# VH-VL binders against NAD kinase (nadK), part 21

Target 1, 268 residues: NAD kinase (nadK), of Syntrophomonas wolfei subsp. wolfei (q0aze0)
Amino acid sequence: MKIILVNNRFKENTEKKAQEIAGQLSALNVEVIIDNGLDEPYAGTVDFIMVLGGDGTMLRAARRYGQRAIPVLGVNMGTVGFLSNIEINELAEYLPLILREEYSLEARMMLEVAVFQQQSLLTRVFCLNELLLRSNSPRMLSFALEISGQKLEPYRGDGLIVSTTTGSTAYSLSAGGPIADPQLDAFIVTPVASHIINKRPLVVSPEREISLHLLEEREAIIGIDGQIKMDFGAENRVLIKRAPHPLLMVNLKAKPFFTSIDRSLQRQ

## First folded at step 2 (VH-VL)

Design e3 (from o32 with heavy chain D56Y; framework fv_oberotatug)
Fold by ESMFold2-Fast, scan of step 2:
Structure e3 (fold): chain C 268 residues (1-268), chain A 124 residues (1-124), chain B 107 residues (1-107)
Amino acid sequence: as target 1 above (268 residues)
Amino acid sequence: EVQLVESGGGLVKPGGSLRLSCAASGFTFSNAWMSWVRQAPGKGLEWVGRIKSKTYGGTTDYAAPVQGRFTISRDDSKNTLYLQMNSLKTEDTAVYYCTTHPRYSGSYLAFDIWGQGTLVTVSS
Amino acid sequence: DVQMTQSPSSLSASVGDRVTITCRASQSISRYLSWYQQRPGKAPNLLIYAASNLQSGVPSRFSGSGSGTDFTLTISTLQPEDFATYYCQQSYSIPWTFGQGTKVEIK
């Protein structure tokens, strides 16, 4: 068995803990690859991915490995988040189940984001939470939204978020989007500071294609999971689809999503 | 009070069938991973098989000697575990114990709670 | 399959004696080992899990040690109720396997 340990190199505690866990796994005849985010993703086959850290580290792991249909376990390292399943101090108790592959999997949809310049593909990125289109200047954007070839009335405002259901509690929530059961597959399309007050969030079938482009020359950016930023201009177009594979999240411990979100919202 | 009570044992001829039941009380049965362990007269303990909770897919695993002949199932509404035994052989003669582990997740998979056992005798 | 071998198969001891039972795994199982006690005519009861952790309600005279392939169960001061058969069990891989048992008899 081969396991990737994903951690954040810039946190001294996580690097030390990754080495300790790697030692424990090696003693059990498990081959361990450590991914601290600085190198290219490991290209070989692996059986399991263990993410040591908070939600940010999990989002990076999902972008790097989420399309390989490999089980991914989030292990929390002290900072509370929504994407971890167990705490680091519980890991030793759950290791036998991991090694015997005795766990359930929860499928979480991902986005496939393709950015074009004119007709040329510039980049293709996968993400777990959302794509954000926003103005990079004090000027509002004027942009077109198409859903499976259906052209909506032009948008005018600061931007737009296209989110997975997992991402419904991230930037989309802050912009007024609905809270969605992450086990549902849907796109949530949430306007950011729309000039037109009647522009509402949309909940859209994951079988749809969503296309965005600017109607006027403006400075804008595309943000992916709050971690990747790309320039976006009138010559660019972005196409958003459901990714071919969901992220397979390991469930070792039942987590009540709705009570967790309810508690979090009460403490805003 | 946490307890497991087995029933359904008895005398059966080779090639026959028998269904064992294990009634659970005092804990949340639906969350528990359950196993059957047997012990032939005067011999040691032998794991027969297990069933996971429905949260973990309700999947089953069996020891090689019983694979294809025995089936483990559960009825969470009745807090009951079952062992269906088919094509019984004389070497299946044993006391059959129903067991669960200390943590329902099965971290170290130690058998914390045991029933008192039910005797199955396969003889002509 | 992980094979578990106990030694000795039986031993004779007196009340007050220190008793040590050994269990060996055919491959490394880290600390995924439990010890059980079975008194004549009774169901087994869990004594120790994760190689060295004493189960709640079990007397402190029982202790476990070891890691990898070699494990021991120690009874520091044997009591009359301790005359029983003891089993080790690995929980590292399916199928779960028990040792053959060690019978502790009155001398």
Scores: ipSAE 0.000, ipTM 0.391, lowest interface PAE 18.8, mean pLDDT 86

Design e4 (from o32 with heavy chain D56E; framework fv_oberotatug)
Fold by ESMFold2-Fast, scan of step 2:
Structure e4 (fold): chain C 268 residues (1-268), chain A 124 residues (1-124), chain B 107 residues (1-107)
Amino acid sequence: as target 1 above (268 residues)
Amino acid sequence: EVQLVESGGGLVKPGGSLRLSCAASGFTFSNAWMSWVRQAPGKGLEWVGRIKSKTEGGTTDYAAPVQGRFTISRDDSKNTLYLQMNSLKTEDTAVYYCTTHPRYSGSYLAFDIWGQGTLVTVSS
Amino acid sequence: DVQMTQSPSSLSASVGDRVTITCRASQSISRYLSWYQQRPGKAPNLLIYAASNLQSGVPSRFSGSGSGTDFTLTISTLQPEDFATYYCQQSYSIPWTFGQGTKVEIK
């Protein structure tokens, strides 16, 4: 069995724990590939991906490996978040189930984001939570949203979020978007500080294509999962669609989504 | 209310066949891993086999005594689990229970929901 | 296959007694052990999972402990409805295997 172990290189304790776990797995005759984020993603075939860290580390793993149809397990190293399934101190207990491949998988949709400049593809990236279009200056944006070729009335404001259901509890929630069951496949389109009073969040079929472009020359940024940042100008267009493959998240123990989010909202 | 109801048991001669059904209600059957467990009269529990959810490939596993003779299948559109029993032996006489475990949301593999059982008697 | 052996095979007890049942695995199964109760003429029901976790709705007089090869189920104050057969089960390795059962009978 070959496992990729993804960790956060910037935390000394996380790095030491990753090395410890890699040693334990190697002693069980498991081939371990360590991905600390510095190198290019491992290109070979693997059986399993174990992510040591919080939601941020999981988002990075999803972008790097999510389209390969490989089981991905989030192992919490501090803050539980929404994307980790087990705690680090539980790993030894669950390891036999991992090695015997006795776990369930939860498919989570991903976004495919393609950025163009006048018909030329500049870049294509995948993400688990959302794409954020936002102003990079004090001036608000004027931009066009099209859904499967249907042109909506222009938007004016600070930006727009196009989110997966998994991302419904991330930036989209902060901007007033709905909480969605992460097992449901849908795009959630949430305006950011819109100056048009009747612009509401939209929930649309994941089979639709969403496109965005600026109607006026402004300094704008495209953000991916809060981790990738790209300049976006009036000559650029972004196309968003459902990624070809969902992320396959490993489920080893009960994770009560609705009671967890309800508790978070009651305390906020 | 979460419920499993077995049916299809009865008296059958050695070498015969029988198909058991288990009707599920009150939970999302399509996400559940399902097992059959049997109990011979006056004896203990014996695991027969399992079927994973369709999302996990719908693969099956069997205990050695029934391998090659029994087949587990499921129809998620009808919320029903099946056990096809072929080449029945007197040793297969037992109450057959269908069970589920909280695989998709569960902490550990355990049989948390059980049907009331259906009796299969293999006798000449 | 992992063999599960329970001790004792049967015991006699009175209401109010403390009852302990042990289960031994032929190899280490970590904490992948569940306990079930079967009342006469009824289907089994889950009491304990992961060696020590009480299933929702199960009375607090039931508790489980152990790891590796040796496990214990304890009933702190036996009630009339507790006269039943108890089974341990390992979920560490396929085929899943049960202990032979422990019958708790009225004294």
Scores: ipSAE 0.000, ipTM 0.434, lowest interface PAE 15.0, mean pLDDT 86

Design e5 (from o32 with heavy chain K54R; framework fv_oberotatug)
Fold by ESMFold2-Fast, scan of step 2:
Structure e5 (fold): chain C 268 residues (1-268), chain A 124 residues (1-124), chain B 107 residues (1-107)
Amino acid sequence: as target 1 above (268 residues)
Amino acid sequence: EVQLVESGGGLVKPGGSLRLSCAASGFTFSNAWMSWVRQAPGKGLEWVGRIKSRTDGGTTDYAAPVQGRFTISRDDSKNTLYLQMNSLKTEDTAVYYCTTHPRYSGSYLAFDIWGQGTLVTVSS
Amino acid sequence: DVQMTQSPSSLSASVGDRVTITCRASQSISRYLSWYQQRPGKAPNLLIYAASNLQSGVPSRFSGSGSGTDFTLTISTLQPEDFATYYCQQSYSIPWTFGQGTKVEIK
């Protein structure tokens, strides 16, 4: 069995813990690859991915490995997040179940984001939460949204979020989007500070293709999962569709989504 | 309205075969891991085997006493679980229960829904 | 295989009594333990999962505790409908195994 350990090298104790866990797994005849974000994603055959860290580390793991249909387990290192399933101090207890594949898999849809300049593809990335189009200056944007060939009336505002259902509790929620069951496949299209009254969040089929482009030259960016930032101008177009494969999240413990989000909302 | 209904039990001679069915309703059967658990008259519960959802690979596992003789399968289009029992022995006499694991995400693998069982008697 | 042993195998109690049933695993099973109730002539019903979590719809008089090898099911105030056989079950290691059962009988 070959396992990738994904960690956040920015935190010193996380790197040390990854090495300790790698040693424990090697003693059990498991081959371990450590991915601390410095190198390209591991290209070989992998049986399981263990993410050591918070939601940010899971989002990075999803972008790097989410399209390979490999089970991914989130292991929290100290701060409880939405995408982790077990705590680091529980790992020894659950390790035999991991090795015997005694866990359920939850499929989470991902976005495929293709950015064009004129007619040329610049880049293609995958993400778990969302694409954010936003102004990078005090000036609001004027932009066009097209859904499966249907051209909507122009938007004016600070931007737009195209989110997965998993991402419904991230930036989309802050911008007024609905809370969605992560087991549903859907795009959530949420305006950011729209100046046009009655621009409401949209929930659309994951079979739809969404495109965005600027109607006026402005300084804008597109953000992917809050981690990747790309400049976006009037010569650019972004195309968003459902990624070919969902992220396969490992569940070793019951994690009730609705009661968790309900408790989170009490703090507001 | 969540329900599991077993059928197919009866009297069979040693060395015979029998197929049990379990009809599921009121939940998304295709997402559930399903097990068979048996109980010999006046005895305790014994896990027979399980089948994972198709999404999780549809793999099966069996207890040693039935390995090689029993086969678990499912038909998601009919919301039905099956237990094919071959080379039956007198010690296979039991009430056979169909049961499901939690349909929500998570492990601990508790049996949260049970059918009422079907009696299999292996006797000469 | 992980062997599950319950104690006692049977007990006599009256309505209103506090009843305690123990379950011991032959090796550590962490918190991968469930408790089931089986009334005469009926299918088993899940009471407790993950050693201490009460299943939805189960009365609060039922509680579970323990970790590793030693587990306890407690019924704080026995009711008439609680006269039944109780089983513990480990789901830590295949094959999943049940205890032999504890029969709670009317005194």
Scores: ipSAE 0.037, ipTM 0.567, lowest interface PAE 7.1, mean pLDDT 88
Fold by OpenDDE, second read of step 3:
Structure e5 (fold): chain C 268 residues (1-268), chain A 124 residues (1-124), chain B 107 residues (1-107)
Amino acid sequence: as target 1 above (268 residues)
Amino acid sequence: EVQLVESGGGLVKPGGSLRLSCAASGFTFSNAWMSWVRQAPGKGLEWVGRIKSRTDGGTTDYAAPVQGRFTISRDDSKNTLYLQMNSLKTEDTAVYYCTTHPRYSGSYLAFDIWGQGTLVTVSS
Amino acid sequence: DVQMTQSPSSLSASVGDRVTITCRASQSISRYLSWYQQRPGKAPNLLIYAASNLQSGVPSRFSGSGSGTDFTLTISTLQPEDFATYYCQQSYSIPWTFGQGTKVEIK
């Protein structure tokens, strides 16, 4: 068995823990690769990915490895989040199950985000939570939203979020979006401070495509999962689709999503 | 391992044809936009052309010097990129590199993965 | 077409030196600029993308700056393995174009 441990090199506690766990796994004749984000994603075949840390680390892991159909386990290290399945203190208990591959998987839809300059692709990113378009100035944006070729009325506001159901409890929630069942595949389109009072979020079929572009010469940015930032101007277009691959999240411990929402939200 | 391996290079006479191949491994090739970049002996780098993924239409763009003579194609089932070169000229002599763009983290169309290149020599 | 002009075409430096290479675009390309390193007989390697983003695995002694038309690649402390040819490349518009290259040689 080969396992990738994903941590954040800038968080010393996660680094130390990764090394410790690596030692333990090695003692059990498990091959371990540590990914702290410094190097390129490991390109070899692996059987399991263990994410040590919070939601941010999981999001990074999803972007790096999600396309490879590898089970990904979130191990929380005492932070608030929605993407971890077990706590670090529980790892020893569940380790035998991991090694025996005695776990279930939950497929989580990811976004495919493509940014264009005229007819040229500038970048393509897969992400677990959301795409954010926002103004890079104190001024509102005017932008066009198109869903499966249907042109909506122009949006005016600070920005727009296109989120997965997984991402519904992230920035979309803060912007007034609905909480979605993570077992449901859908886009959530949430306005950010729209000039239209009570502009409502849209729940969109994952079979549809979402397109955004600015209607004026204004400086904007694209944000992805709160970790990737890209300048976005009038000459750019963003196309959002369902990613061709879901993230396969490991479910070792049943987590009652709806019964725990209040507790989780109160921690934020 | 993530890698690109070019093949098919060799000696050809002016006016001749040659087909280069690039075998990709270690990543989802079908989702990748691919490019060819060439380098004449002792000279700089020159973009040759690109091909989009199938989901993005699979269309191609070419540099002016090779427009109408070169054709880029792909076989996703074989994880292989091709460069069909027709009506070759002496100035087409170069090492030809297969390249791809960053796939998952944003790259502003940088070339993050390169093959080792294959030499094409056009000479009478 | 967007023309990319590097300066200088070549330079001599010693290990430990600070090296600066500039690239100028014939028109604004925003931040759609990448830097590559090519050692003799090898394929190019990506160093910097989006003008200032360090590619994963690239040493921190490399840095990029600039936007619009003027860009700079800096090697803070030149190492033996850094003697190579460096290229800038714009990705703003088709056709994508490279600078003519800057050869960093041993002094």
Scores: ipSAE 0.000, ipTM 0.468, lowest interface PAE 14.8, mean pLDDT 91

Design e6 (from o32 with heavy chain T55Y; framework fv_oberotatug; also named D39)
Fold by ESMFold2-Fast, scan of step 7:
Structure e6 (fold): chain C 268 residues (1-268), chain A 124 residues (1-124), chain B 107 residues (1-107)
Amino acid sequence: as target 1 above (268 residues)
Amino acid sequence: EVQLVESGGGLVKPGGSLRLSCAASGFTFSNAWMSWVRQAPGKGLEWVGRIKSKYDGGTTDYAAPVQGRFTISRDDSKNTLYLQMNSLKTEDTAVYYCTTHPRYSGSYLAFDIWGQGTLVTVSS
Amino acid sequence: DVQMTQSPSSLSASVGDRVTITCRASQSISRYLSWYQQRPGKAPNLLIYAASNLQSGVPSRFSGSGSGTDFTLTISTLQPEDFATYYCQQSYSIPWTFGQGTKVEIK
């Protein structure tokens, strides 16, 4: 069995812990590849991906490996998050179940984001939470949103978020979007500080294609999962679709989504 | 509320066949891994085999004494688990229990829900 | 196959007694051990999973301990409803195997 260990090299003691876990797995005749973000994603065949860290580390793992249909387990290292399934101090107890494939899988939709300059593709990126279009200056944006070729009335404001259902509790929530059951497949389209009083979040079929472009030359950025940032101008267009494959998340423990979210929101 | 009800047991001659059914209610059957466990009269428990949920691949595993003779299947639309028993032997005489694996309960694949059992007697 | 051996095969006790049942695996099974109670004519009931975790709804007088090859089930203060046969079971390796059972009888 071959396992990728994904960690965040910037977190205190995380690299040392990853090495300790790799040693334990090697002693059990498991081949381990460590991905700490320094190099390109591992290109070989892999049976399992173990993410050591918080939600940010899971988002990076999903971007790098989420389209390969490989089971991905989130292991919490101390910071509470929504994408981990077990705690690090539980890993030894669950490891035999992992090695025997004694777990269920939960499919989570992902976005495919393609950025064009006129008709030329500049980049294609996958993500688990969201695409953010945002002004990079004090000036508000004027931009066009099209949903499967249907042109909506122009938007005026600070930006727009196109989110997965998993991303409904991330940036989209902060901008006033709804909380969505992550087992549903849907796009959530949430405006950011719109100056048009009746622009509301939209919940849209995942079979739709969403496109965005600026109607006026402005300084803007496209953000992906809060981790990738790129300049966006009037000559650019972004196309957003449901990614070909969902992220396959490992479920070793029941984690009740609605009560967990309710508690998190009521505490703060 | 949560129930498993076995049926289909009875008297059968050696070499014969029998199909057991297990009707599930009160939980999401389609997400559950299911097993058959048997108990010969006056003896202990013996695991027969299991089937994973279709979501997890729907694969089956069997104990050596029944491998090649018994087949486990499921019909999620009917919330029903099946055990097809072929080439029955006198040694297969037992009460057959269907049971589910509580992966969501934080167990290590323990059997937390059991049916009442159905008796299979293999005798000439 | 992993062989599970229980000790004793039978035990006589009185209400109020402390009862300990032992289970030994032929190889290390980590904490992949469950304990079941079976009353005469009834289906088994799960008591303990993962060697030491009490199943929801099971009285706190039941406890489990151990790891690797040696495991114990303890009933701290035996009650009338506890006279039954107890089974350990490993889920570490297919085929899953049960111990032969320990019958707890009235003294």
Scores: ipSAE 0.013, ipTM 0.530, lowest interface PAE 7.8, mean pLDDT 87
ESMFold2-Fast, scan of step 2: ipSAE 0.005; ipTM 0.511

Design e8 (from o32 with heavy chain R103K; framework fv_oberotatug)
Fold by ESMFold2-Fast, scan of step 2:
Structure e8 (fold): chain C 268 residues (1-268), chain A 124 residues (1-124), chain B 107 residues (1-107)
Amino acid sequence: as target 1 above (268 residues)
Amino acid sequence: EVQLVESGGGLVKPGGSLRLSCAASGFTFSNAWMSWVRQAPGKGLEWVGRIKSKTDGGTTDYAAPVQGRFTISRDDSKNTLYLQMNSLKTEDTAVYYCTTHPKYSGSYLAFDIWGQGTLVTVSS
Amino acid sequence: DVQMTQSPSSLSASVGDRVTITCRASQSISRYLSWYQQRPGKAPNLLIYAASNLQSGVPSRFSGSGSGTDFTLTISTLQPEDFATYYCQQSYSIPWTFGQGTKVEIK
């Protein structure tokens, strides 16, 4: 068995904990690759990915490995989040199930984001939560949204979020988007501080293609999962599609989504 | 509009040196990862090497046949990619293309923009 | 190194035909597979990335499928401009490698 351990290079003690876990796995004849984010993703075949950290570390792992159809387990290192399945102090209890492949998988859709400058592809990235278009100055944006060739009336405001259902509880929620069952595949399109009074979040088929571009020269950025930041100007456009593969998330422990989110919303 | 233009090819004798340039326009060159790909006359495509953007470390990788002989570099102030070729062999005869590929490691690293190529002939 | 083998090396076809080209990797490369078209005397053009994603501006008659070791490029209704050489390429591990090419010729 070969496992990738993904950890956060900037988080206290995660490097030492990753080494401890790697030692435990090696003692069980498991080959371990540690990915702390500094190098290219491991290119060889692997059987399992274990993410040590919070939701941010899981988002990075999904971007790096999510399209390879490898089981990914989130192991919480103390921060509360939605993308972890077990706590670090539970790992020893669940490790035999992992090694015997006695777990279920939940498929989570991902976005494929392609950013163009004029006619040229600048970058193509995958993400689990969302793409954010936002102003990088006090000036509001004026931008065009097109869904599967249908041009909507121009948007004017601070920006727009295009989210997966997994991302419905992330930035989209903060901007007024709906909470979506993560077992559904859909895009959620949520305006950020729109000056058009009746601009509502849209829930659209994951088979749709979404494109965005600026109608005026403005300082704007696009953000991906809150981790990648790119300049976005009037010469740029972005195309968003459903990614070819979902992220395969490991379920070792029952976690009821709706009661968990309900409790989270009642906390201060 | 968006363009890559190679130059510097020509006839050179075995053991000689040659430097190729690739002028980029119409996109933010400093953010792009760049590669060289070659094609011998009547043959298929062969990847030569790549260079990452400066913000991603500016590191280089090479195919085994050119490792130690070829060096890839970039000048972001001039939007130009270079390939320094030393100790040239007859089997290095090929059209050399510069190409762009997606910046992030989460992409599929496809070569989306290609130049027209420049011919390097190594005679013996 | 990952070796890429295309089949056939060449084929003859007529306008309107359905053409299928196969690419096989020496080891599993997941979906890290791209397809390129090269017209005689021209630079290659990207057609498909991530095994099945159509590059912007490429006609819908082109499609890709497969994962792991076996991949196919299909042209549903061959047009005159499609007579070209096609290459697959893996980006799973360095060094990146191309197939030997498949030449699509007029029958």
Scores: ipSAE 0.000, ipTM 0.389, lowest interface PAE 18.0, mean pLDDT 85

Design e9 (from o32 with heavy chain Y104W; framework fv_oberotatug)
Fold by ESMFold2-Fast, scan of step 2:
Structure e9 (fold): chain C 268 residues (1-268), chain A 124 residues (1-124), chain B 107 residues (1-107)
Amino acid sequence: as target 1 above (268 residues)
Amino acid sequence: EVQLVESGGGLVKPGGSLRLSCAASGFTFSNAWMSWVRQAPGKGLEWVGRIKSKTDGGTTDYAAPVQGRFTISRDDSKNTLYLQMNSLKTEDTAVYYCTTHPRWSGSYLAFDIWGQGTLVTVSS
Amino acid sequence: DVQMTQSPSSLSASVGDRVTITCRASQSISRYLSWYQQRPGKAPNLLIYAASNLQSGVPSRFSGSGSGTDFTLTISTLQPEDFATYYCQQSYSIPWTFGQGTKVEIK
């Protein structure tokens, strides 16, 4: 068995813990590849991905490896997140089940984001939570939204979020979007500080293709999962589709999504 | 292999003109928004101006102290950024850096690549 | 124009110290703030962009935080190569403006 260990480079103790876990796995005849984010993603075949850290580390792992249809387990390193399944102090208990493949998989949709300069493809990236279009200056954006060839009336405001259902509890929630069951496949389109009061969040089929472009010259950015930032100008267009493969998340322990989010909202 | 190399600095009298060049390599220059930033001897950093990529309109912006005197331009076929400085004043004495935030990097909101700078001295 | 003010203008520290530098904007700039390091005789290097994002290749001992008007750069365990001048810069509004700099000096 070959496992990729993805660790959270922001936490000093995470590197030492990753080394300890790699040693334990090696003692069980498991080959370990460590991905701390400094190098290109591992290009070889692997059987399992273990993410050590918080939701941010899981988002990075999903962008790097999510399209390979490999089981991914989130292991929390201190504080409970929405994307982790077990705590680090539970890993030893669950490790035999991982090695025997005694777990279930939950498929989470991902976005495919293609950014164009006129008709030329500049980049294509995948993400688990959302794409954010926002102003990079105090001026409001004026932009066009097209859904499967249907052109909507222009948007005016600070921006727009196109989210997966997994991302419904991230930036989309903060902008007034609905909470969605992450087991459903759908795009959630949430305006950010719209100047037009009647613009509402939209929930659309994952078979839809979403296109965005600016209607006037502005400093704007495209944000991916809050981790990648790209310039976006009037000559750019972004195309958003459902990614070819979902992220396959490992379930070793029942984690009640609805009660977890409900408690989180009561604390805010 | 990603590099910015400034040239053209030197000693100039007040009221004179000077043209700086910045040669770019190792990235797609035509997609990058480029800026000039200066630093007077022993002082802090001061943004001079910016030029957008041609596809974003190729527009320029300048800090007030240089507005009307300095002109930023680019030649994408030569991967070169220029700063034309006219009506130079003693307070323009500084090391001039060219900087970029390449369009599809995680640091596009910031100056992620810097040249080594070229010194411009304006004195009589 | 958005005015950027750093505090302190200089500080003395020893290898192994935790160093904190603050930056204040004259108006809210959301997260449109970057931090740069300039070693003596060298060009500036980007450390942090968008207030808290660590630039690729920058050591994990550097971190940034804040939003709106108040921002902080932290060096958790100062190393010999970290004795330098640090600058904050806003990209919220043209003209882009830098703080006056904070010089971190050997104690």
Scores: ipSAE 0.000, ipTM 0.367, lowest interface PAE 21.1, mean pLDDT 85

